# VHH binders against q04fp6: the designs that were tried, part 21

Target 1, 166 residues: q04fp6
Amino acid sequence: MKELRIGRVINTHGIAGELKIDFNTDFPEQRFAKNSELLIAGEKLVVQSSRPFKQFWLVKFSDHENINLVEKYKGEDIFINERKEPRLSEGEFLVSQIIGLKVIDEKGNSIGEIADSFHTGANDVWTIKKSNGKEILIPYIDQVVKKVDLQTSTVTIELLEGLDED
Below, E stands for the ipSAE of ESMFold2; O stands for the ipSAE of OpenDDE; V2 stands for 0.75 times the mean of E and O plus 0.25 times the DockQ between their complexes.

## First folded at step 14 (VHH; framework vhh_lunsekimig_d3)

Design u40 (at its last look DockQ between E and O 0.40; V2 from the best seeds 0.00; counts 0 for: pae E 4.8 > 2)
Fold by OpenDDE, look of step 14:
Structure u40 (fold): chain B 166 residues (1-166), chain A 123 residues (1-123)
Amino acid sequence: as target 1 above (166 residues)
Amino acid sequence: EVQLVESGGGVVQPGGSLRLSCAASGFTFSSYALYWYRQAAGIERELIASIFLGGSTNYVDSVKGRFTISRDNSENTMYLQMNSLRAEDTGLYYCAAVYRKYKGRGTETYDYWGQGTLVTVSS
């Protein structure tokens, strides 16, 4: 079991109890969905409504429909209590699902297969086992990974200069 | 319900060996990268060993050649074989399971931790 930090309350918004949240999850539409239970300052709060607001999210909680009731949450981190294994929604996939996938370039040429993955610092890194048996590391970034297609079991990449060295 | 339980800790003399286990339940074990951490008294928690989805491993320099991390997906268990133990290896050892979920370029990390098992190396 783990409490996951998904954001921080940076301010109140309006007088109806909305909180302005700086989120660090890439799934705010799910994490801040109606009826979601969040932990703020040790309290369990239930999301009543939420909406995107510029680079932030505005969230209103049940029984907290007034600014006076939510002022105390300013500056507090937001957590979820993860007791069960997360489930995938449509369009989502696990890192584990890319292991073994065929790697091709944008022209369709075979490069190799995904051998492993790990997270380092800012980006995930994938190990590609090339057809010649050598391994290369690629960062999971837009410049390199162009498409992940689980239906065709194919990852399309563009190798940056210097990554494909023998 | 997700659960990780460490075991195998104890008191051992310098030069001795221990084998730690981390038993997992409540999640798809094979989908997670696995890690051993330790925390000595007065020191921040330290990552000491990693085993990834494809079986690759990493070690912190201080344990290289002495510690071996492994996983048995069929038993939902991770191991840490510790040989040639030293006094500085004393600490609380934690296991962790981590995976990342993707949606396009969006990612989210999920991690679960055990409660730890105590390893004491002393003469």
Scores: ipSAE 0.475, ipTM 0.751, lowest interface PAE 0.6, mean pLDDT 90
Fold by ESMFold2, look of step 14:
Structure u40 (fold): chain B 166 residues (1-166), chain A 123 residues (1-123)
Amino acid sequence: as target 1 above (166 residues)
Amino acid sequence: EVQLVESGGGVVQPGGSLRLSCAASGFTFSSYALYWYRQAAGIERELIASIFLGGSTNYVDSVKGRFTISRDNSENTMYLQMNSLRAEDTGLYYCAAVYRKYKGRGTETYDYWGQGTLVTVSS
């Protein structure tokens, strides 16, 4: 069995078979679209309808029209067999494309090279390896990262006071 | 299509070692942060080790010093070397690959999972 986890059933919603889902997909409208086939507790279920609800998604499955048929799914992970890599749209770039870019200041002075990227709650943080062997961390925010130019393989930044402790 | 296949699980005595592999295909392997998770019966899946695009690693305290995560981008394979195995290490071990892209200043994240490989620590 080849499965991709896309969420978890948090609770039932109402008495007509809707389940409240805490999802971990960036495409919930597509993943929970009518006729999508999902896997819950080893069972194949077909989406009848779905709608957003705060930070959650509400999903109703075919042949599961009341709460008694769906209570057993509380706490279960939701999987899908669809496993295509998402396409990049214009203006999007991969986190991996940042690795190795030259980092310059707004005057064009070399600061270093991107060595790694870490995801945090609010923003990504990039590791810059300087020519002296030291590393600094910068947040990927408007105030710090001014331009990412993949054609010239450069990132232009403005260092905030205290980011470069050398 | 994205494919992750774990292997190397099995039955081992306490104090023993196993090496898990996660073979990947259908994507640009070097573009993904990679993770090992495990799930014991009745417990929610837990993250145990991470290896990022630049090669830095992170571990949960219960496995630090005993487990080593590594990746070979030329072979599209991630590994978990598990030493000094204990009964509490018994469980289903999953590899995961995380695809992340920037859209403006935000990120969009996609998780891809393998089927898992079973590790049993018993005599």
Scores: ipSAE 0.092, ipTM 0.476, lowest interface PAE 4.8, mean pLDDT 80
ESMFold2 (binder alone), look of step 14: mean pLDDT 80; pTM 0.780

## First folded at step 15 (VHH; framework vhh_lunsekimig_d3)

Design u41 (at its last look DockQ between E and O 0.46; V2 from the best seeds 0.00; counts 0 for: pae E 2.9 > 2)
Fold by OpenDDE, look of step 15:
Structure u41 (fold): chain B 166 residues (1-166), chain A 123 residues (1-123)
Amino acid sequence: as target 1 above (166 residues)
Amino acid sequence: EVQLVESGGGVVQPGGSLRLSCAASGFTFSSYALYWYRQAAGIERELIASIYLGGSTNYVDSVKGRFTISRDNSENTMYLQMNSLRAEDTGLYYCAAVYRKYKGRETETYQYWGQGTLVTVSS
């Protein structure tokens, strides 16, 4: 099974079986279109109807027109089947491309290099191997990772309090 | 077409060893973090071992010191060496390949799964 994660069920909405979805796709209107097949908690569900709702999408599934039938999906990730390896578009890059990149601070001082990357559910965590051989972990968040430049093979970071302990 | 195929499962006595393989094709294997999962009867699927892009490994406590995950990018194959097997290790073992795509702070997760190989530890 080849799966692409396109979102997560946040909660139920109303009593008619609608699920509130925090989506992670560039094409929610297509992914949640009527008759689309989605995978939730290992089950194949067919979209009956969907609509945007603030920053979320509300989705109702066939044969699940009651809140009692969909409560079990709360907190579950939503996947679609994908048969082909995805290709990068302009401005996109893979986690694999950051491994080995030089890490510098905003002043241009060398810190180390990216040694590894982990997905922890909420955020990615990167391991930086410093010049002295020590390793530190940094979260991939705006507060810490300021710039990823694949052309110069450089990552610019700002270390938070406590991350640069000797 | 992307494909993951597990092999090496079978029946073994407690204290025995098995070596599982996961053969990959149809995608850039070296760009993926690799994982072994298992699912025992009546229990949810659990992550048991991980090997990341930088080569770091992680294990669930119940298999630490007994199982070893490894990868051979040249052969597009991931392995799980299982020693000192126990009855509670019985289950269907799945391999998974995962990577994340970045677009600024937006990310997408891609994952591929095998069909699983059965491991039965029984006296």
Scores: ipSAE 0.672, ipTM 0.859, lowest interface PAE 0.5, mean pLDDT 91
Fold by ESMFold2, look of step 15:
Structure u41 (fold): chain B 166 residues (1-166), chain A 123 residues (1-123)
Amino acid sequence: as target 1 above (166 residues)
Amino acid sequence: EVQLVESGGGVVQPGGSLRLSCAASGFTFSSYALYWYRQAAGIERELIASIYLGGSTNYVDSVKGRFTISRDNSENTMYLQMNSLRAEDTGLYYCAAVYRKYKGRETETYQYWGQGTLVTVSS
């Protein structure tokens, strides 16, 4: 989840629904352009109009035509969702690239293959489908996942006590 | 540019069915875990169903047996089949796509949202 903070509501401006924004984006004209979708206080707001004002930006949102509708946003941060896929750097890999890799223990014995992955808040968890069709879950942590080798399509793990308790 | 567009919302009677769609573009669809969230008035936005890269699914208890999440990677579309609808299911339904990458043991998570589609269950 990548929300990009682009500013903060300092105060209302006038009585017709303009908000004074202390922005931290290099591109305020684009970020606050008419029809831009911004996130404030968990709400999706659409820019109706905007203009520079001293070192600030004044922004008015659709359906927010008076001060009573917007004063609740005072002090709130303003976000946008980053819409571009991130670039991979050297040494990085995608979660999708681990699906289907062969799983071996540190002695080289086959355990199974990676069938899926999901996030539990703290760590990713990988499911391993064994030859008998049974699945086990492993956390993606140093103690358990020793090596991910995309060149050989293998993952080396150490099975901790309790991980294969079925 | 990552885009998600929900459709299929509408007004339906209790006990009825709706099928929501989430059309995706601008990314490699099969590399994303996909989620449905809903937001009812006065309630926090909640994750109600998920489908992962390998096809595993998860549901909150309130929708288990009534809702089915699915994905069609050839059409870049996720679905939510909603059966036996109740008044409590009324809300704005969002799809989300989650992209994760590893750098060592660090992970970066990118979650992209659709605009939402409104479901109203009323007699």
Scores: ipSAE 0.290, ipTM 0.685, lowest interface PAE 2.9, mean pLDDT 82
ESMFold2 (binder alone), look of step 15: mean pLDDT 83; pTM 0.807

Design u42 (at its last look DockQ between E and O 0.22; V2 from the best seeds 0.00; counts 0 for: pae O 4.0 > 2, placed apart)
Fold by ESMFold2, look of step 15:
Structure u42 (fold): chain B 166 residues (1-166), chain A 123 residues (1-123)
Amino acid sequence: as target 1 above (166 residues)
Amino acid sequence: EVQLVESGGGVVQPGGSLRLSCAASGFTFSSYALYWYRQAAGIERELIASIYLGGSTNYVDSVKGRFTISRDNSENTMYLQMNSLRAEDTGLYYCAAVYRKYKGRETYTYDYWGQGTLVTVSS
């Protein structure tokens, strides 16, 4: 495996364990997404949350919940392992596999189908194309997406108030 | 091995056109979001266009209306049609591909890069 430098910790931010990152990756929202594995000071750290902040990113790591646990990383470079295309493991599926799935509500009523997907810093967002031609965006989170069933090619969602402007 | 190879760069007059290609191998092309970046000498790489799995596109303001990103999944190739070229468009153009997978609600991401193709807009 080859280590690739994607930034440097320039300071702590607040008292709850966020680090301010001067990044040099062209994909900060993907590289610093939750569950990304980063290498800092020879340690493997897993991203718990991240967000943009001016020209920087703020990143909080799992099990590093306060400033006293992260001050030691100030000034350290941040790396990732370059890899070949990973294979799917048990329980994993590709983001591409949700394109074209039928979307239903919890009562089984048809809502539309998945037309596209894109990543944000917090979660993926899915575009649903409805039968009337309009599109809505939903976040891929437990509150909204109840079940992804690749065997039946369906996605069950709960439409929250304000998500359907039809 | 995942590989991306750009082609179609060259020298062109202001106002001219070029079509860049990004040929992919070693991965399932249709499963990737695809991007074009450009880099002028001595400055940081800049995202200019993106095309997602379902065909949605996005452009930075400086190229909007002049550049068109597209993909042909049957040929494992992404394109960038560049019209009305300006001196400011001079640079090394890279394609990039982003692979994502889910485990439950968790998303895991990987990015891959080409070597770049040079575009020079000069009188």
Scores: ipSAE 0.414, ipTM 0.725, lowest interface PAE 1.7, mean pLDDT 83
Fold by OpenDDE, look of step 15:
Structure u42 (fold): chain B 166 residues (1-166), chain A 123 residues (1-123)
Amino acid sequence: as target 1 above (166 residues)
Amino acid sequence: EVQLVESGGGVVQPGGSLRLSCAASGFTFSSYALYWYRQAAGIERELIASIYLGGSTNYVDSVKGRFTISRDNSENTMYLQMNSLRAEDTGLYYCAAVYRKYKGRETYTYDYWGQGTLVTVSS
C-alpha cells in the first residue's frame, strides 16, 4: 500500500454531510480540492467541495450529502493513495536511508547509530542506539539534527537537555 | 504492477535448513528496506529479520545466529537462510518492502507484502 496521511475527521459539521477535518498537510488547498479522491475507513470518497474553517477544513463528499451518511467517519484518519513512488527533493531523506547512520555531536564525538524512526503526529522521532547498548529518542527537528551527510553516512546532532538521561 | 512472491517454504525436520526467497517486481527494490515476518498459529505476526539500504541487518533474539537475511538488488530478490530450525519456527513467513519519506508535516509510506510461504518444522 502507498499512503499519505493528510488528516483526521474530528466531527461532522451541520447536517449537509460536511466533515470537520484536522489536517496534517502543508497543502490542504490541493489535498482537499474538488474531485480529489481520499481514503477514509477503507472507502474511496471524492471531494465535492471544501473550505477552510478556523484551524480546520470542512469537506463534503460526493454522494454523501447528509449527516447520516458521514457520521461513521468520525475519528477516522484520512489518506491519499499514491500511485507513483515518491521523488526526493533537495534536503529530503528516506527513513530507510537514515537507519544505520553514525551519530556524532558537533565536536565529532561518537554518540551512536540510528536504529529506528517513527512518526508521532507532530514530528518524526529517531531512535539512537548508543555504544553502551542503551537507546535514546530524539526529535527530528532543526534544533537537534544539524546535518545529515549520506556521503559520510553521518548524522550530526545537538542533544537537548533531558534527551540523554544516564 | 507491484509484486512480492515468497518461495522456498516446506516441511523440514528439526535441525534442518531452508532458504526462503522473495522475488520483487514493479518497484525500485534497491530503495526499500526489507523485512521478514512470520506468523505462527494463534500468534500475532512477528518481525524476525530486517535488512536496510546500507546492508545493515537486525534480528529478533530467537533467530540470532541461526537465520541470515540478505538482499540482491541486481536480482530484486531478498533471502532468508534458516539453519538449525526448531519446531517453534513453524509458521507462515512473509516478506515485506517498506519505503518511508520525510516531507515536513507529511509522511509518505509505501509498504508491499508477499502472500507468504509456509514453513513447517516437525519430526
Scores: ipSAE 0.028, ipTM 0.288, lowest interface PAE 4.0, mean pLDDT 85
ESMFold2 (binder alone), look of step 15: mean pLDDT 82; pTM 0.797

Design u43 (at its last look DockQ between E and O 0.59; V2 from the best seeds 0.00; counts 0 for: pae E 3.2 > 2)
Fold by ESMFold2, look of step 15:
Structure u43 (fold): chain B 166 residues (1-166), chain A 123 residues (1-123)
Amino acid sequence: as target 1 above (166 residues)
Amino acid sequence: EVQLVESGGGVVQPGGSLRLSCAASGFTFSSYALYWYRQAAGIERELIASIYLGGSTNYVDSVKGRFTISRDNSENTMYLQMNSLRAEDTGLYYCAAVYRKYTGRGTYTYDYWGQGTLVTVSS
């Protein structure tokens, strides 16, 4: 029963028990969905409702319907209990699955192989190692990454001016 | 059962060295990006070093050239070699393992945390 940190309470919001969350998950709507079970300060809390608020998420917990019941959670980390990796839906894939894939352009010409992936706040960036040993960085966005095909172990990209700099 | 266990913390004089270990079990270690965080008293937890699936590394400026992150996928262990330690390096050091899933244009992150190992730099 491993605890996974998904955010931190930074303040209360209003008087009716909402907490403002600085989250570390790309899918706050799913993680903070109604009936989700979260851990704060060692206590299991069940989400009653949640909504986006600027770059934060507002979360209200069952049986915590006023500010006096929730002010104690300010500054606390938020965890979930999860012991297994997330399940994949159609069209989803893991960062681990793209390492080593062959990179081709839309004409089928080889560009290189995926060497690494790192997170940015806006999008992931993939490192491609070319046959000459040099690396280029591409953003994982529709304009650049056209197809990830795990069956053929290929990634099709469109190189934009300025991305393929030796 | 997923576990991350830090070890190697202790008391060291300024200018000294420590090597932290983070032993992992219960998941495919090679599929995770790995991070070291530290937390000094009264300060929010800060990311100080990262190592990605392909071996790329990144460091916060305050530790560049002094700290080295590494991973051994065959032993399911991440390390932090800390050299030239300073008083401001004192704190609780946490390892984290991050699993990422791509969904359309978004990513889903999943992080596991250890309980921390204490490093005290004092003479």
Scores: ipSAE 0.298, ipTM 0.694, lowest interface PAE 3.2, mean pLDDT 81
Fold by OpenDDE, look of step 15:
Structure u43 (fold): chain B 166 residues (1-166), chain A 123 residues (1-123)
Amino acid sequence: as target 1 above (166 residues)
Amino acid sequence: EVQLVESGGGVVQPGGSLRLSCAASGFTFSSYALYWYRQAAGIERELIASIYLGGSTNYVDSVKGRFTISRDNSENTMYLQMNSLRAEDTGLYYCAAVYRKYTGRGTYTYDYWGQGTLVTVSS
């Protein structure tokens, strides 16, 4: 599918055809707005109604107002035909922007440089290449990454026990 | 307009080779981590190869030593060199381009997918 994935159907909800959706878009209220067109399992479905439900969204589709009509969508990814690349808002940054940044500790000592980043099931992991050529992995969590400053091209970290191999 | 187009699929005998391509347009290709997925009939789609922004690669065990993922940012194209193909490699192969946006409220993922290219390994 030549589309942008915005979530996955987790399960049905109730008997009126609502689907419980785990979304990964930052604008679910717009993506799941009435009359929005979504792609599920290769089918184009039109949103009839939607509402937030805990960390999920419940969505009902036109002509699918019964659980029997929507059970087949369980586990399916949800796509939209997005023609434009997502843009950054103020204060936001991409993973690509941290590559090559200088890494320092809270005292200002040089540690290395961000060499790579990859996503795990829980958190992003960043690879730091030290001056001696060795690499260490750090999780992108508040406990470790204290500051990302794109203006000075600097990342401030606090190494946890076990992360420092020197 | 954002677009991902896979190509290079076809029919090949066991032990043969194929090279898949994923041509991208309409977005900042170099800002995306790139992935190859495949889906065999009756089986859930699986991640088989990854190439990250720093150039590191990762492979699922079943394709290690046989498949090689690479990218050419100047051409906005990702490749998958597949050698020593097996019957179990048969499936629809998808390319995906993914980046993550860091915000004050959390991290969001954006991923584009192609239509897929069919690879059939049979005697």
Scores: ipSAE 0.555, ipTM 0.808, lowest interface PAE 0.6, mean pLDDT 90
ESMFold2 (binder alone), look of step 15: mean pLDDT 82; pTM 0.790

Design u44 (at its last look DockQ between E and O 0.24; V2 from the best seeds 0.00; counts 0 for: pae E 3.8 > 2)
Fold by ESMFold2, look of step 15:
Structure u44 (fold): chain B 166 residues (1-166), chain A 123 residues (1-123)
Amino acid sequence: as target 1 above (166 residues)
Amino acid sequence: EVQLVESGGGVVQPGGSLRLSCAASGFTFSSYALYWYRQAAGIERELIASIYLGGSTNYVDSVKGRFTISRDNSENTMYLQMNSLRAEDTGLYYCAAVYRKYTGRGTETYQYWGQGTLVTVSS
């Protein structure tokens, strides 16, 4: 687990569920923003609102409307997890999105479909299942993988001598 | 809760068996390659088994034929069946979930770890 400690609950604040946070992040406004998912005492809590307060940050969580619901967090460390899926920019895709894509060469000849991906260092290796049931391995590098087109569900490759036999 | 939690560790005699589980939550489990690592005292963690998105598996030589990795995407759980256990299999066993994002410039890797479950093989 990549859990990052970003603060500690010092005390409750008021009676309506706000917690006073002694934070150790340089970016409390971002870390405690509305809808942020934080971990306290093994529970996932969603920030409803937050604001600076002296050298502290005040945070109120969804479904935690009063002091009795949040008293148990006093003295607990606050973590964020890095388990949120990354946001994709234009031209980016996940390994999971390539499984099952049709593989063609640059002349349009069908080669097979992507069956799996192995993670190796600086480049991945993709398994292509051919129609005869045999598999070939290709490296995910510019020389081999020419285009990944999720709109047409195709991958265009150039087979280097030796790759198809192995 | 969003996490990876190992279970099933314990003390067994040489030649015995254990089945480890790794329960996952809070992410799209089927989109991740899944790994088992082990760590013996004084040694860095060692990758021992992997299972990929398409179901392919790989093992280090020292566990081939004795250990079997599997995944159940409907239950968000990975398993390691360990048979014919030996003293050298003693250690802390971790599960990991890994995915990669392809960018126009290269790839980015995201890896999440469990807290480990202890396996002790002794008579």
Scores: ipSAE 0.196, ipTM 0.610, lowest interface PAE 3.8, mean pLDDT 80
Fold by OpenDDE, look of step 15:
Structure u44 (fold): chain B 166 residues (1-166), chain A 123 residues (1-123)
Amino acid sequence: as target 1 above (166 residues)
Amino acid sequence: EVQLVESGGGVVQPGGSLRLSCAASGFTFSSYALYWYRQAAGIERELIASIYLGGSTNYVDSVKGRFTISRDNSENTMYLQMNSLRAEDTGLYYCAAVYRKYTGRGTETYQYWGQGTLVTVSS
């Protein structure tokens, strides 16, 4: 089974069975289109209607036209069945592509290299192996990871307070 | 066609050992982090072992020191060596392959799952 996580149910919206979804896909209008099949909590649900709502999407499912029928989906991840192995679009990269990249600060000083990557909680965590053999962990967030350049095989980071060790 | 197939499950006595295999095909195996899950009867599926792209491993406390996860990218196979098995280790064991795609607006997670292999520890 091939599954793509495209979001998470945040809460119910109204009483007509709409779910508020924090989506993580470049094509929410397609992923949440009418008659689309989504996987939530191991169940296959068919989209009846959907619409954007602020930074979220509201989705209503067939045979689930009441809040009482959809409350159980709160907090659940949303998946779709993907038939093909993921492909990269321009500007995109895989987690596997960052392994071994050189890590520098914004001044160009060498820090180390990416040794590993973990998916924990809301963000990925990268292990940087420094030249002295020590390892530090950094979260993959905009405040820390400033640039990923696969052409130069370089990651530019800004270490936050508490992340620097010597 | 993408496929993950677990094998090696069976019935063993407490204190026994099993070695599970997860054979992969149809995708770029080396680009995926690999995981073993298990699901006991009446209990939610739980992550028990992970091996990441850099080779680091992680285990849930209940299996630390007893289970060892490994991968062979040349054979597109992941393994789980299980020693000192206990009754509470009984369950359906699943392998999963996961990687994340970084986009300009976030990340997407892709997962492949096997059908599972049954492990029964009983005296």
Scores: ipSAE 0.575, ipTM 0.813, lowest interface PAE 0.6, mean pLDDT 90
ESMFold2 (binder alone), look of step 15: mean pLDDT 83; pTM 0.801

Design u45 (at its last look DockQ between E and O 0.42; V2 from the best seeds 0.00; counts 0 for: pae E 2.9 > 2)
Fold by OpenDDE, look of step 15:
Structure u45 (fold): chain B 166 residues (1-166), chain A 123 residues (1-123)
Amino acid sequence: as target 1 above (166 residues)
Amino acid sequence: EVQLVESGGGVVQPGGSLRLSCAASGFTFSSYLLYWYRQAAGIERELIASIYLGGSTNYVDSVKGRFTISRDNSENTMYLQMNSLRAEDTGLYYCAAVYRKYKGRGTETYDYWGQGTLVTVSS
């Protein structure tokens, strides 16, 4: 199983063993939660406490409550080894849940249905199958996807110029 | 525990065929995008085939027309049918299962990998 990189140790912070982390995850509050296990320099460390700090996160690890114990981690990448399928929290959803949802514009007009999805380096791309059978691709960005409502099984989009072609 | 196990690799002559399997367990297989990667000696790992949630497929140019990716959600298994094999197809083949979690603007990708199965094409 692949280890996932979720950040890098930039520097120590203070003398109490806190590490300043440049994170690469949209969910740092979950990844750096208390009791989370992280891999740094091949060692398994358990988060004791964490807090946001400007654009970074400060993390303190169990049994590492002194700067002298954590200086060796400077510059090291931080990994997780997820062995369990992630669970969804409130307000979270999976890309698989959008398949089959109805697509409408902001005026409520029917456009089509989400037929497929795939991930690119920058953004996810969704395939919409229109009522006439034609398929169009849309990026999952705020400019295009305005609302995803799983309760009503509806996605609201705004088509950019060039995408709204018959 | 999440697990992916590749099988079907081996030694084959040029022009031959192999069928790789990737057996998955410990997660909701049908919710994942599925991929085959390969890594030749001294070369970076490359994506060669993808099958998406709606069933669409994509292939790298070098394998188009020769390889076919498929999935069986009922068996939690994905496959790679490889025909007309070439020497340059030699490498370690990995399967991957990926999904993306959304929360507002926040996103995170989860990817699980097998350990790989060796494919050797040699005369």
Scores: ipSAE 0.587, ipTM 0.813, lowest interface PAE 0.5, mean pLDDT 90
Fold by ESMFold2, look of step 15:
Structure u45 (fold): chain B 166 residues (1-166), chain A 123 residues (1-123)
Amino acid sequence: as target 1 above (166 residues)
Amino acid sequence: EVQLVESGGGVVQPGGSLRLSCAASGFTFSSYLLYWYRQAAGIERELIASIYLGGSTNYVDSVKGRFTISRDNSENTMYLQMNSLRAEDTGLYYCAAVYRKYKGRGTETYDYWGQGTLVTVSS
């Protein structure tokens, strides 16, 4: 398999050719921007317009102005045709790159090291392994994670009340 | 280019065992989240097992205690050990390697998928 899967068609929406799409990005606006070329059911489709709808995104494709033209895509995965890893833009980094980073507080005191990362649907959660072998979980949000410095291999956090309990 | 190839499927009687493999190439295997999905005839694919970057695992309730996901980064291979197989485990099993990046506090996710390996549990 050579295409990258980026989402799935859940259902049609209305009668004018919009498709309701489940997606795996916090930036669906960029992913489904006008003129984006997507692959569904082996066909190349060009995004004409898109808009938010609850937890989904509605996407309309050029030359697909009627529900009867798009009903066949229900349940299909959505791909982009790319044989290589997606590029990292400036300021982006892989989730894998935070594993092993040293975790410090804002005064520089050691808290532990990042041991794992997982997604909860709302935000990523990072597991910190402390020197005593115990672990704590922190959310990857502005209130908690203050700085990620890949050059010095450090993460600066502010521990909220109750996060560091034995 | 990226490749994922499943193997190890076959026919087995209820109560039996199979070991599935997912061989990967064309990317830095250790940097990916790895998943097993299965698809029975006439229904949607379901996620059944996950193994995260630090080695943590997660399973759907129907396979907990019977299936074990593992990864061997030196061999670029993920495994699914399936024990105590039941008729309901019959289906096409897919591996997936999930590329996930941070863009600010949000993430973008892309999946690479294998073609699947068939598991049939029948008496």
Scores: ipSAE 0.218, ipTM 0.542, lowest interface PAE 2.9, mean pLDDT 82
ESMFold2 (binder alone), look of step 15: mean pLDDT 79; pTM 0.767

